# Designs tried in a protein design chat: VH-VL binders against Eukaryotic translation initiation factor 3 subunit M (eif3m). Part 5

Target 1, 160 residues: Eukaryotic translation initiation factor 3 subunit M (eif3m), of Schizosaccharomyces pombe (q09722r188to347)
Amino acid sequence: DDEQSFAFLLEAVKMDNSTADEAVRELVQRAVNSPKYFFFDDIVTLPPVQQLEQSTLQLLGILSGGMTDDYVSWVAENHAHCQHQKFDEDAIARKMKLLTIASLATQAPNNTLSYGDVAKSLKIDENEVELWIIDVIRAGLVEGRMSQLTKTLSIHRSSY

## First folded at step 1 (VH-VL)

Design M8 (framework fv_miptenalimab)
Fold by ESMFold2-Fast, scan of step 1:
Structure M8 (fold): chain C 160 residues (1-160), chain A 123 residues (1-123), chain B 107 residues (1-107)
Amino acid sequence: as target 1 above (160 residues)
Amino acid sequence: QVTLVESGGGVVQPGRSLRLSCAFSGFSLSTSGVGVGWIRQAPGKGLEWVAHIYWDDDKRYNPALKSRFTISRDNSKNTLYLQMNSLRAEDTAVYFCARHQYYRGSGSYFDYWGQGTTVTVSS
Amino acid sequence: DIQMTQSPSFLSASVGDRVSITCKASQGISSWVAWYQQKPGKAPKLLIYAASTLQSGVPDRFSGSGSGTDFTLTISSLQPEDFATYYCQQANSFPLTFGQGTKLEIK
């Protein structure tokens, strides 16, 4: 929600390795649940964050470079942890699909990503791919042009 | 208790196909978060990840190899397979199968390995 | 792909020495690194995972440290059986990648 408040909290944790656990957990919860925060490398490498429980660190690792199915596997074993930490499982699942497309786009040969590859990675029907591509472009993670004729996304810019 | 044993290696000519097998015991590929994969090592060189299959039949491939190699499994036999097509001299290596656990040790690592089976591609 | 670079590529040491091998990731990988030991003609063996967690059955003289992009494997007092090649592996994302290896030889 309050981007300014979040930015100040992140900076406070970055400046003080002895930051109280409560503030660190609030930072992680807000980042994980936010539909606007996608670059978790800024958070996962912070020393106070590295002191959190293993299940939370696994989730942050998935958000920092994993794929949708990594999250599906993790959440199946961590429903209770999500409830305790107030992690929004559905919000995270959506974020992981967007991050998976961004990752595929970053690694795409010849800057071209097929709808088939996206559908396979997200475990969705190919006819739903364009809607997810629109969302990832709107999120600012990928810039490109879709072609319905060739069923491809031509990538101009992508974030890993 | 956990064991993995590779078989199916040998000497083959370039352009031919070969199927490797890995018989495993002491765990089930039906367990969430568990996977089994192939890692290869060319003579005198380092380790290269080849392919991996998860409990939910999700498959991951080294991008350099996915057009020629296919990973599959038979849960009734507790066996993993690697189908290798259009073999080239650079595929000459020892092929190891190994168990992959996502939820142990923070990320993806190989905790139990087979002894390896040697594939030599020569004319 | 995340590139893992080990230093040194070759290390000569004596029994009883304290040695360290470093591994650098091209991108941040948190604590998602594992270390393996491989002896000639044998399969690799997992030594350490999650940067610092010792695998069951591995001697206490082995330890790991680091986070982000820089990681270290330390052997506090070398034994004859420790002369081998060591590999780091990033465990964060696919494709999984290994360092080029560090060959530890007797002086």
Scores: ipSAE 0.000, ipTM 0.473, lowest interface PAE 18.2, mean pLDDT 85

Design M9 (framework fv_miptenalimab)
Fold by ESMFold2-Fast, scan of step 1:
Structure M9 (fold): chain C 160 residues (1-160), chain A 123 residues (1-123), chain B 107 residues (1-107)
Amino acid sequence: as target 1 above (160 residues)
Amino acid sequence: QVTLVESGGGVVQPGRSLRLSCAFSGFSLSTSGMGVGWIRQAPGKGLEWVAHIFWNDDKRYNPALKSRFTISRDNSKNTLYLQMNSLRAEDTAVYFCARGEYRLYSSGYFDYWGQGTTVTVSS
Amino acid sequence: DIQMTQSPSFLSASVGDRVSITCKASQSVGTYVAWYQQKPGKAPKLLIYSASYLQSGVPDRFSGSGSGTDFTLTISSLQPEDFATYYCQQYSTYPYTFGQGTKLEIK
């Protein structure tokens, strides 16, 4: 069970202050690459993680509260670092779009988010927005109702 | 069905020792990722974490209690223990044992609790 | 040690009301926060874990939100059985610490 394996690794790093550097890096790599892990404040605050190089800490900061544009800027200068750490650039880009929608949903006035605002923030065509909203709902980050007539998402719950 | 049942509480004089037991069923503490701990509550007061033991025998203590309290287990009996030494009046409380749930994103919250056993430290 | 401070300590409300209880950590705890309900003479019951995830079997009128240092438990429409004491707990670092509790009483 991949999810159980990840949970064991997280507990090992959390419980042991002398956790080997390799285990810490594996934890970060798996979290960053996982399509199911979104709560990077849980990882970035761990003391062994805080001892990693600046490039990795910058990425974790972006995953903890940044937007898609922050990642685009970071990855352009860190392709070699991603290769060295075995970070999946495409998986991270997709995750950043989902996190950006969740962030917009959390801060949405009157708990209503327009397709236009999503499209602008993700730099995608408005006709692609519904597929991304379906994915963010499937990921458990947002619960709401879409209306194609008004081109809005009415938010009932958001996690970030 | 998961159940936890505490026992061993009672009235004890200051400076004495007491051992609490927690018999559990419906899960095994040898299961990877599993943990069980003790939480206490003084009369009319809030909750205070005492100690926790994990499947790999790693033990964590409230630093205020570590010198006087020891957590242990017997997997063959599905039983958790709390050895309490040099008891003081401020140790008077209901002592609960509780299980952590194995989950992808966290451990350290308590999903199933026993009913508690009362310890009164009085001269 | 991380201190968890709840507000308010006491809340009076009526059936059908929406109520919120807040919990503030003295330093960042990520999303490692749980919420418990305790009725007199009973053990606490887990309601919310990882700040916002609803425990199985808990009614959906309960919800949690927050990250970092500020957390909120919300009950959207109070029922008679909801009158109890509520506790937040952080499990980001050892020792695990609880808030002082919020007693919710019927008006």
Scores: ipSAE 0.000, ipTM 0.467, lowest interface PAE 18.1, mean pLDDT 85

Design N10 (framework fv_necitumumab)
Fold by ESMFold2-Fast, scan of step 1:
Structure N10 (fold): chain C 160 residues (1-160), chain A 123 residues (1-123), chain B 107 residues (1-107)
Amino acid sequence: as target 1 above (160 residues)
Amino acid sequence: QVQLQESGPGLVKPSQTLSLTCTVSGGSISSGYYYWSWIRQPPGKGLEWIGYIYYSGSTDYNPSLKSRVTMSVDTSKNQFSLKVNSVTAADTAVYYCARGPTYYRSGSAFDIWGQGTLVTVSS
Amino acid sequence: EIVMTQSPATLSLSPGERATLSCRASQSVSSNLAWYQQKPGQAPRLLIYDASNRATGIPARFSGSGSGTDFTLTISSLEPEDFAVYYCQQYDSYPRTFGGGTKAEIK
């Protein structure tokens, strides 16, 4: 019941601006590392969270509205911080790719996102794009249909 | 799915230059997320890291080999290469090319490897 | 360079037994340590990165622990396919260095 315990911890921090530092850090660490948690606006704006060090606040900002490249730049300067805070760099990288696709989908002209645009933004080969689109749909961040013929994602809904 | 494949001669004479190429398929070598390494393994022995190259051409080599090693990258062919000068019997090994993500994993854990190519240094 | 020492050199166990493999660094590598499995005639396969994180597709019976200079790879219950050579590798500093390997063989 990790999902339920996380929800309880998030609610506790939301209700008490004087929540202990240890509990606030646990909340952030669990959210950042979770393959299922994508809505960092819930966390970054909390007053106890805003008292954390600059490096953690920068990461939460990137997770709240940044792109994959923002994370690449941040992590290059913060490997030691990730180790100390027990942030899983691989889990965050995967999450950033999914959030980047969701962001692109939200802003896509004519509700259509090309495989080429996804590949360029994620800096991957077009052959990898369909697997990432499947994952972002399975995560519930985007609803749409893929066309192998036109190499596009037709977007019906995006929730980022 | 990204794959790496080594190619080059299986036999090199002492004092000659060993030249190997790694071809990357299923993904681009022109990516700031990865560095590309060579690792070798003498028969029946352990692994030795030789060096890495980024797609920009930036390199770092194992000091034990630095005077004899050069790496290069050809982004148009999606390849990177290794040259080892003045080879001796001690350079006989299976040579692997490998990908080390600078982004997805803390540091340089090698997540994708080529199958390896045996190079024998003998007259 | 950082010297990585693995022990034991050879570990003789039966299927179903727990395997514990040790890796020591000559100076602190923090958690910047990976474990690899290598079978005869094959390339090494990444098992663990950052000392304790399992790589994609690696069975739950493999676990890593430790930080600083002392690290352990544990296989909770050996399967026949787990008899192989295991290498640790630090990536805290250059040059990247590997341990000498531990061979897990059938008793």
Scores: ipSAE 0.000, ipTM 0.465, lowest interface PAE 16.7, mean pLDDT 85

Design N11 (framework fv_necitumumab)
Fold by ESMFold2-Fast, scan of step 1:
Structure N11 (fold): chain C 160 residues (1-160), chain A 124 residues (1-124), chain B 107 residues (1-107)
Amino acid sequence: as target 1 above (160 residues)
Amino acid sequence: QVQLQESGPGLVKPSQTLSLTCTVSGGSISSGDHYWSWIRQPPGKGLEWIGYIYYSGSTDYNPSLKSRVTMSVDTSKNQFSLKVNSVTAADTAVYYCARGLRYFDRSGYYFDYWGQGTLVTVSS
Amino acid sequence: EIVMTQSPATLSLSPGERATLSCRASQSVSSYLAWYQQKPGQAPRLLIYDASNRATGIPARFSGSGSGTDFTLTISSLEPEDFAVYYCQQYGSTPYTFGGGTKAEIK
């Protein structure tokens, strides 16, 4: 129901470049906060979205191609902006970790991603890596097989 | 209270580099709450934003001037500076430094304190 | 860049009259708009930010309104010290841009 409501709002903004600022901000807030929405290329290019302040546009840029470290740097300077815009910092941080794994998987040599490389990129302990890989697979961003013996993820498909 | 003061040569020859410094007093430049800008005004004309700098050294410049402009910050002296390369008569203006106030950490800034301005004339 | 257009260029009024100054943005700037007052030989002074909030120390006769692309600065009853040039500035997107100014002059 909420997903359908979001899809309707997205189409409304796409169809009308004169969409009220309130509706545009609601679209961005819902997309940013949603644990299920990962396709920010569709959002950032919309003309009404391009009229928003630079802090929000920077965040959308990070969500459309950045890594976890980019978000960590951005949020350190934008805590009050997140509060004002009702952006959920923890939800975004989680989303960025998933997107970072998907990005690493897309660029992985021989379609193989080590637990060590994931841990380094996410700034987490190697023992937590498998849980994050499970979540990125459940999100549909990566298809692959984990091996605890070799501590690797063998990638079959990577996209968002 | 916070005060900003511009300093630098009032006369620069065409093709040379215009260099100005802004000294901040009554407040620290090493603040995450503020960005520091240069804004200019040619005689009898309106205001043109040149760019801003954050205390970390991060900058953003007006695209119309980006190829000729450099800003720097010296937190130990509580100063920030502007350099404009290859000046022409079109660069003749009063140059203001200004503090950009951050509201809820927005990247957009309005200017709550301005220096008195310094006239720079580009003439041979 | 977002182009800011102010009108009228010159406003000739007497003390005690109401002044209404307009500022139009070529693209939406939401409420990220400030107004400044500049007197001859002086730096601009912040009057209004976020379209309608008065800066500290600014008299109640100054008020701002508008959102999106159309903004207004109103001075409810002009005092002699209010005759100056007024600039609007958008900060919704870089580069930050200013209007061409409206000069309020005494009749």
Scores: ipSAE 0.000, ipTM 0.463, lowest interface PAE 20.7, mean pLDDT 85

Design N2 (framework fv_necitumumab)
Fold by ESMFold2-Fast, scan of step 1:
Structure N2 (fold): chain C 160 residues (1-160), chain A 119 residues (1-119), chain B 107 residues (1-107)
Amino acid sequence: as target 1 above (160 residues)
Amino acid sequence: QVQLQESGPGLVKPSQTLSLTCTVSGGSISSGGYYWSWIRQPPGKGLEWIGYIYHSGSTDYNPSLKSRVTMSVDTSKNQFSLKVNSVTAADTAVYYCARDYRGYYFDYWGQGTLVTVSS
Amino acid sequence: EIVMTQSPATLSLSPGERATLSCRASQSVSSNLAWYQQKPGQAPRLLIYGASTRATGIPARFSGSGSGTDFTLTISSLEPEDFAVYYCQQYNNWPYTFGGGTKAEIK
């Protein structure tokens, strides 16, 4: 299946630094576009991946440690690159919002994130925050409890 | 009207670095929506894209050349440059700089400069 | 990478005749295809982009057609200045790839 075939492709690239360019690009494209893949540290450090274009390496760096604003700045100058590499700009934007929430959760003082802090970081309306929190929990990046009354997320685990 | 002009040495020795500069006039290198490319053509052969650069410094290179190629941009001089390391006779070609609309196609080209790798 | 194949390699025609040049992609490039004209000792000149859109200043006798994998450049009535090498280029998939060229020469 898709998840298993991706795992096999990733393992093949990890084991062979001379892997064909087309296979390396397929690995990156599938990872970047996947709504379920969030752990780019596994990919960005691979020697065949490090031989790819600077634009792709910048994107992988953003996915492995950046925030939504970094992606917004990058994509404004890389629409053509996204088209040519078959990168889905909307899928990446969604992924960056989830990763930004996970990053905020990891850094949250007293293991508590306010809806206002999330809204500010994602540049979205506060009334949309709960939907994004539901998605980040479904993605397995954060475990916690929401309170609409206090407009906060109490974090029990964060994985980013 | 936008014009591009290549400049640099026409003769490079094997194992040395090929260095070329493209000067843009009649338009700004900082214009949004445009990338700036190098394309080469060995004598009697077809066209090979080398790489492009955006005015921010963002680059993409042809994978066949990536290990040997570096591009840079100087927005204050309205110029961008190409360096190809460790050249061999296979790098002998006419080198063109070109304006690249959205990273798609090349709407204006320089006149081309022949670089011979010999001796 | 996508391989672009142009045919014929050489097309021998007289002025006034219709020229039809073919370009085939190894996989679909949608309509993301450009055509260039190159005269001896000169830089390539953009003729067509988006498979069928004529670039500014290009005479009406040049037209492009096709989508997916098969593309055609047509010159409705050859002028003496049209004898040149023509290249197609896809920009659907990275890296950019060019065809091997078709040389239009006087019969």
Scores: ipSAE 0.000, ipTM 0.494, lowest interface PAE 14.6, mean pLDDT 87

Design N3 (framework fv_necitumumab)
Fold by ESMFold2-Fast, scan of step 1:
Structure N3 (fold): chain C 160 residues (1-160), chain A 120 residues (1-120), chain B 107 residues (1-107)
Amino acid sequence: as target 1 above (160 residues)
Amino acid sequence: QVQLQESGPGLVKPSQTLSLTCTVSGGSISRGDYYWSWIRQPPGKGLEWIGYIYYSGSTDYNPSLKSRVTMSVDTSKNQFSLKVNSVTAADTAVYYCARDRYSSGWFDYWGQGTLVTVSS
Amino acid sequence: EIVMTQSPATLSLSPGERATLSCRASQSVGSYLAWYQQKPGQAPRLLIYDASNRATGIPARFSGSGSGTDFTLTISSLEPEDFAVYYCQQYGSSPYTFGGGTKAEIK
């Protein structure tokens, strides 16, 4: 089972600060490429992970608290690094949009997030916002109600 | 495959609490894809939306009923429930449970409905 | 709340005829409108969502159109099983609201 093997690998790296470089890189690659893993604070703080090169640490920092624009800037200068590490640039871009919405939801005044604010943050047309909101709700990152008339998301719960 | 079934007493006395349960089979209530709603229909009249619940317990109620209605969810039994307090003859209706996609608001699967009569 | 008004209250038609059912919203609901069919003793059945999208398993003779405040459900050629009550429902704003229904009955 891919999720079970990932959990085992994560536990192994957490328990041993001298974990081999190859295993640490496999952990990072799997987390970064996974459509299901969103809690990068769990891995960026691990001592073996902190020994990786600056490019990878920058990416993990973006995944643990950055916005979509931070990733766009980073990937423009790191295509070769992504190829070398077998990072899926498109999978990461999608993940960053979901994490950006979750972050906006957590910070939203009056627990209300406008479609306009989401569109600006994701650099997309407002008519695409509903599909991304559906995906972030499906991912379990946000619970809420969309209002198409007011073009807002009323947040019941946000978690990351 | 997915089926919803209402259950509860068919007769409730005025001023008491109407309690109904919807059992979901063929699918999990613990999915983030769906909200779960109650809709009622008085005999010979139209449909009235009561409210919805998410598996986390988050709810939204029709303001016309909000002071008297409460919904709850039991994910271990794959059920969600409705309570209407202080009932009167106006609460006599067929009660339906239904599935709502992503809180988008259209109902793709409905229970068969259960008639609740409010009478002394 | 948004009030949904359906007209006519009753349509008396023969099999093979075209049925046109109207639904009007008291304020714009965009395209966030669904149509349901209900037969006596049965739960409503979803026909159309997002004003014009046919639900799974619904015959091609059923079509929906409109946006904003004015919506239409069309049955191109009535079959005997189509004589039922039809409801429109908006979901552009909470609370969700239904129209009063249109009963299609045999002439």
Scores: ipSAE 0.005, ipTM 0.518, lowest interface PAE 12.7, mean pLDDT 87

Design N4 (framework fv_necitumumab)
Fold by ESMFold2-Fast, scan of step 1:
Structure N4 (fold): chain C 160 residues (1-160), chain A 120 residues (1-120), chain B 107 residues (1-107)
Amino acid sequence: as target 1 above (160 residues)
Amino acid sequence: QVQLQESGPGLVKPSQTLSLTCTVSGGSISSGSYYWSWIRQPPGKGLEWIGYIYTSGSTDYNPSLKSRVTMSVDTSKNQFSLKVNSVTAADTAVYYCARGGRYSLYFDYWGQGTLVTVSS
Amino acid sequence: EIVMTQSPATLSLSPGERATLSCRASQSVSSYLAWYQQKPGQAPRLLIYDASNRATGIPARFSGSGSGTDFTLTISSLEPEDFAVYYCQQRSSWPYTFGGGTKAEIK
C-alpha cells in the first residue's frame, strides 16, 4: 500500500533525528505531492525537516497554516526549486484550495459559508464553488450541507 | 566500490518458499539513505520491482506480490533477504538485488542476478 | 498503476547513426523518469535519471528529454557497444513501473 509505505517513512524520520537528507526529502516530496495528505503539522515540526533549505520550509509553513494566495506568491518565485525538489505545482495548488476552504469553514460566522466568499478567497468563478465543496467534503476536511437555493454551505465540522 | 551479490537455490518446487540473500560489500546497509531492493525479470520479459527495505528495517512491496513477499536485513552480516511464499511457474525469473535512492529515481548498483526456476 | 509504453519494440540501425527511443506514460510522471541499458546476460545499467541527467560515467552521446507523459532517449551516434535493450522507469507514483523495453540491434 502506498499509504502504508508513507506511514513507515514518516515513523522512521520521527524516530531518528539524524535521518539522512535523502529520506527526509522523500518524506516531504511525497507529503506535498499526495492528494490525500493534509496534516503538515506532523511534518514541519520534525527536527530533520527543520534542517532543510528556506524555500522548502516556507512551502511547508504555507501548507500548515497559509492560504491559496500565500502559495501563489511563493510558487511565482520558486518554480526552479519545485523542479529541483520534484514538487508538483498543480497538485500543491489543488491542495491549497482545499485547505483554504477548510480554514474558511473554521472561521465562518454562524457556521455558514457562502459560495461568494469561497469564490472570492479561491479567486475562482462562483459556478466552480460547488465542485470544490464536494472535493473538500470527500477529503474529510469539512462536514456540512450545501444549499443551491441559498448558495451556502452549512458547516457541521471542520478540521484544520 | 559498492558490490551486491545474490545467493540462493536455482530450483524451487511449486507451492514452496523461495529464499534469496543479497550480500553487500564496499558499503554498509546500516548507514546512509538507501532503499535496498529486489527486482526480477522473467525470461524474455521486462523488469518488475518487488520491494525494498530501508536502513531502519522499514519495508514496502509491490501490491501484486505483497501477500506473498517478505524482506529482512541482517546488519551484522551486511545482507538483506527476500522470501516469496507459495511459488508458481510465474515466479520463474532472474532475481536482482539493487541499491536505490528514491529522490534520485535510480538503481545505481545491481547484483549480477540469479536465475530461479520454479518447476516440479 | 502507471503503465509505461516504449516504442519501437525493435530499432535496427548501423553504427554512426542517430537513435531515438520513446517512452510514454499512461499518466503524467512529471520528470520522475530514468533510462537503463541492459546487455545480454548482464544486469541493467543506469543511463539517465530525472528525465535528462546523465548518470556517472555515461558518455555524452546519451541524452534524455521530455516531461509529463512523453519522453525520449537519444544516442547521437551509435557505437558498437550501444546495441542493447533499453528500459524506461517511472517513480512518480508507487509502485515503480518499467516499460517493456526497446531493443537496439545492428542492421
Scores: ipSAE 0.000, ipTM 0.448, lowest interface PAE 19.6, mean pLDDT 84

Design N5 (framework fv_necitumumab)
Fold by ESMFold2-Fast, scan of step 1:
Structure N5 (fold): chain C 160 residues (1-160), chain A 121 residues (1-121), chain B 107 residues (1-107)
Amino acid sequence: as target 1 above (160 residues)
Amino acid sequence: QVQLQESGPGLVKPSQTLSLTCTVSGGSISSGDYYWSWIRQPPGKGLEWIGYIYYRGSTDYNPSLKSRVTMSVDTSKNQFSLKVNSVTAADTAVYYCARGRYSSSWYFDYWGQGTLVTVSS
Amino acid sequence: EIVMTQSPATLSLSPGERATLSCRASQSISSYLAWYQQKPGQAPRLLIYDASNRATGIPARFSGSGSGTDFTLTISSLEPEDFAVYYCQQYNSYPLTFGGGTKAEIK
């Protein structure tokens, strides 16, 4: 299956510092486009990955510690690169919103994150926040309880 | 501290299968970015890498041995194993199991003490 | 496969002397090289990784240098316990390969 084939490719790249450029690019492309892959720290530090272009390395840095705004700024100057590398700009934008919520949850005072803070950080309407919270919980990045009455997420765990 | 220990028969007859197990203690075999290898050394000679296994079952073998070698892992027992088929006197060697850091480099930071396997009738 | 050649095969020195051991790769391996020490009846012990980084617990008298195809292990002043066989290993590409070894023996 797709997840298993991705895992095997990742293992192959980890085991061979001389991995062919095409295989390294396929690994990165599949990871950034996948709606299920969120852990980029392991990929960005691999020696064959570190040999890729500055633009790709910038994107991986954003995926491993940045916020939605960092991606918005980067993609504005890298549309051609995304097209050439077959990076799905919309898939990456969605992933960045989930990673941003996870990061906010990690830093939330009193383990409470307001819908307003999420809306501000993602630059979306507050009425869309609940859908994004459902997705971030479903992705396993955050565990918590939503309160529609108080418009808050009470955080039990964050995995960013 | 992590320790590796080889076990298995010290004597194998020609044409039979050589079977060894490495038991890992002081750490989990399924604890992330490590891979597990077998390396052998014929008496008085140098080191030869046999292959590696990742705890999820992925393997790679030295092409010189690939047709005769199989590795397996048993995470419930914290062990990984080596089988070498159709052995000859050339397979007589001290066999070491060793750990490599999967996410960083393919060098070996922990080794078992080694076990001598003699192929003789 | 990448062939690793170590020289000399045997190095005869007295305690207190400097030892210089060479390892040559048949093609560039960047800095993906490790050095091991092996005493009779024992498993190899990691000394150096990434060509020049000393492993934990390895005395300062051991140092590694080089990149590309030519590598050196230096022991600044030999102690009695340093008389052993030394192996280099490349991990730039599969299959992993070791050098033939250099035996450091007492003169």
Scores: ipSAE 0.000, ipTM 0.473, lowest interface PAE 18.0, mean pLDDT 86

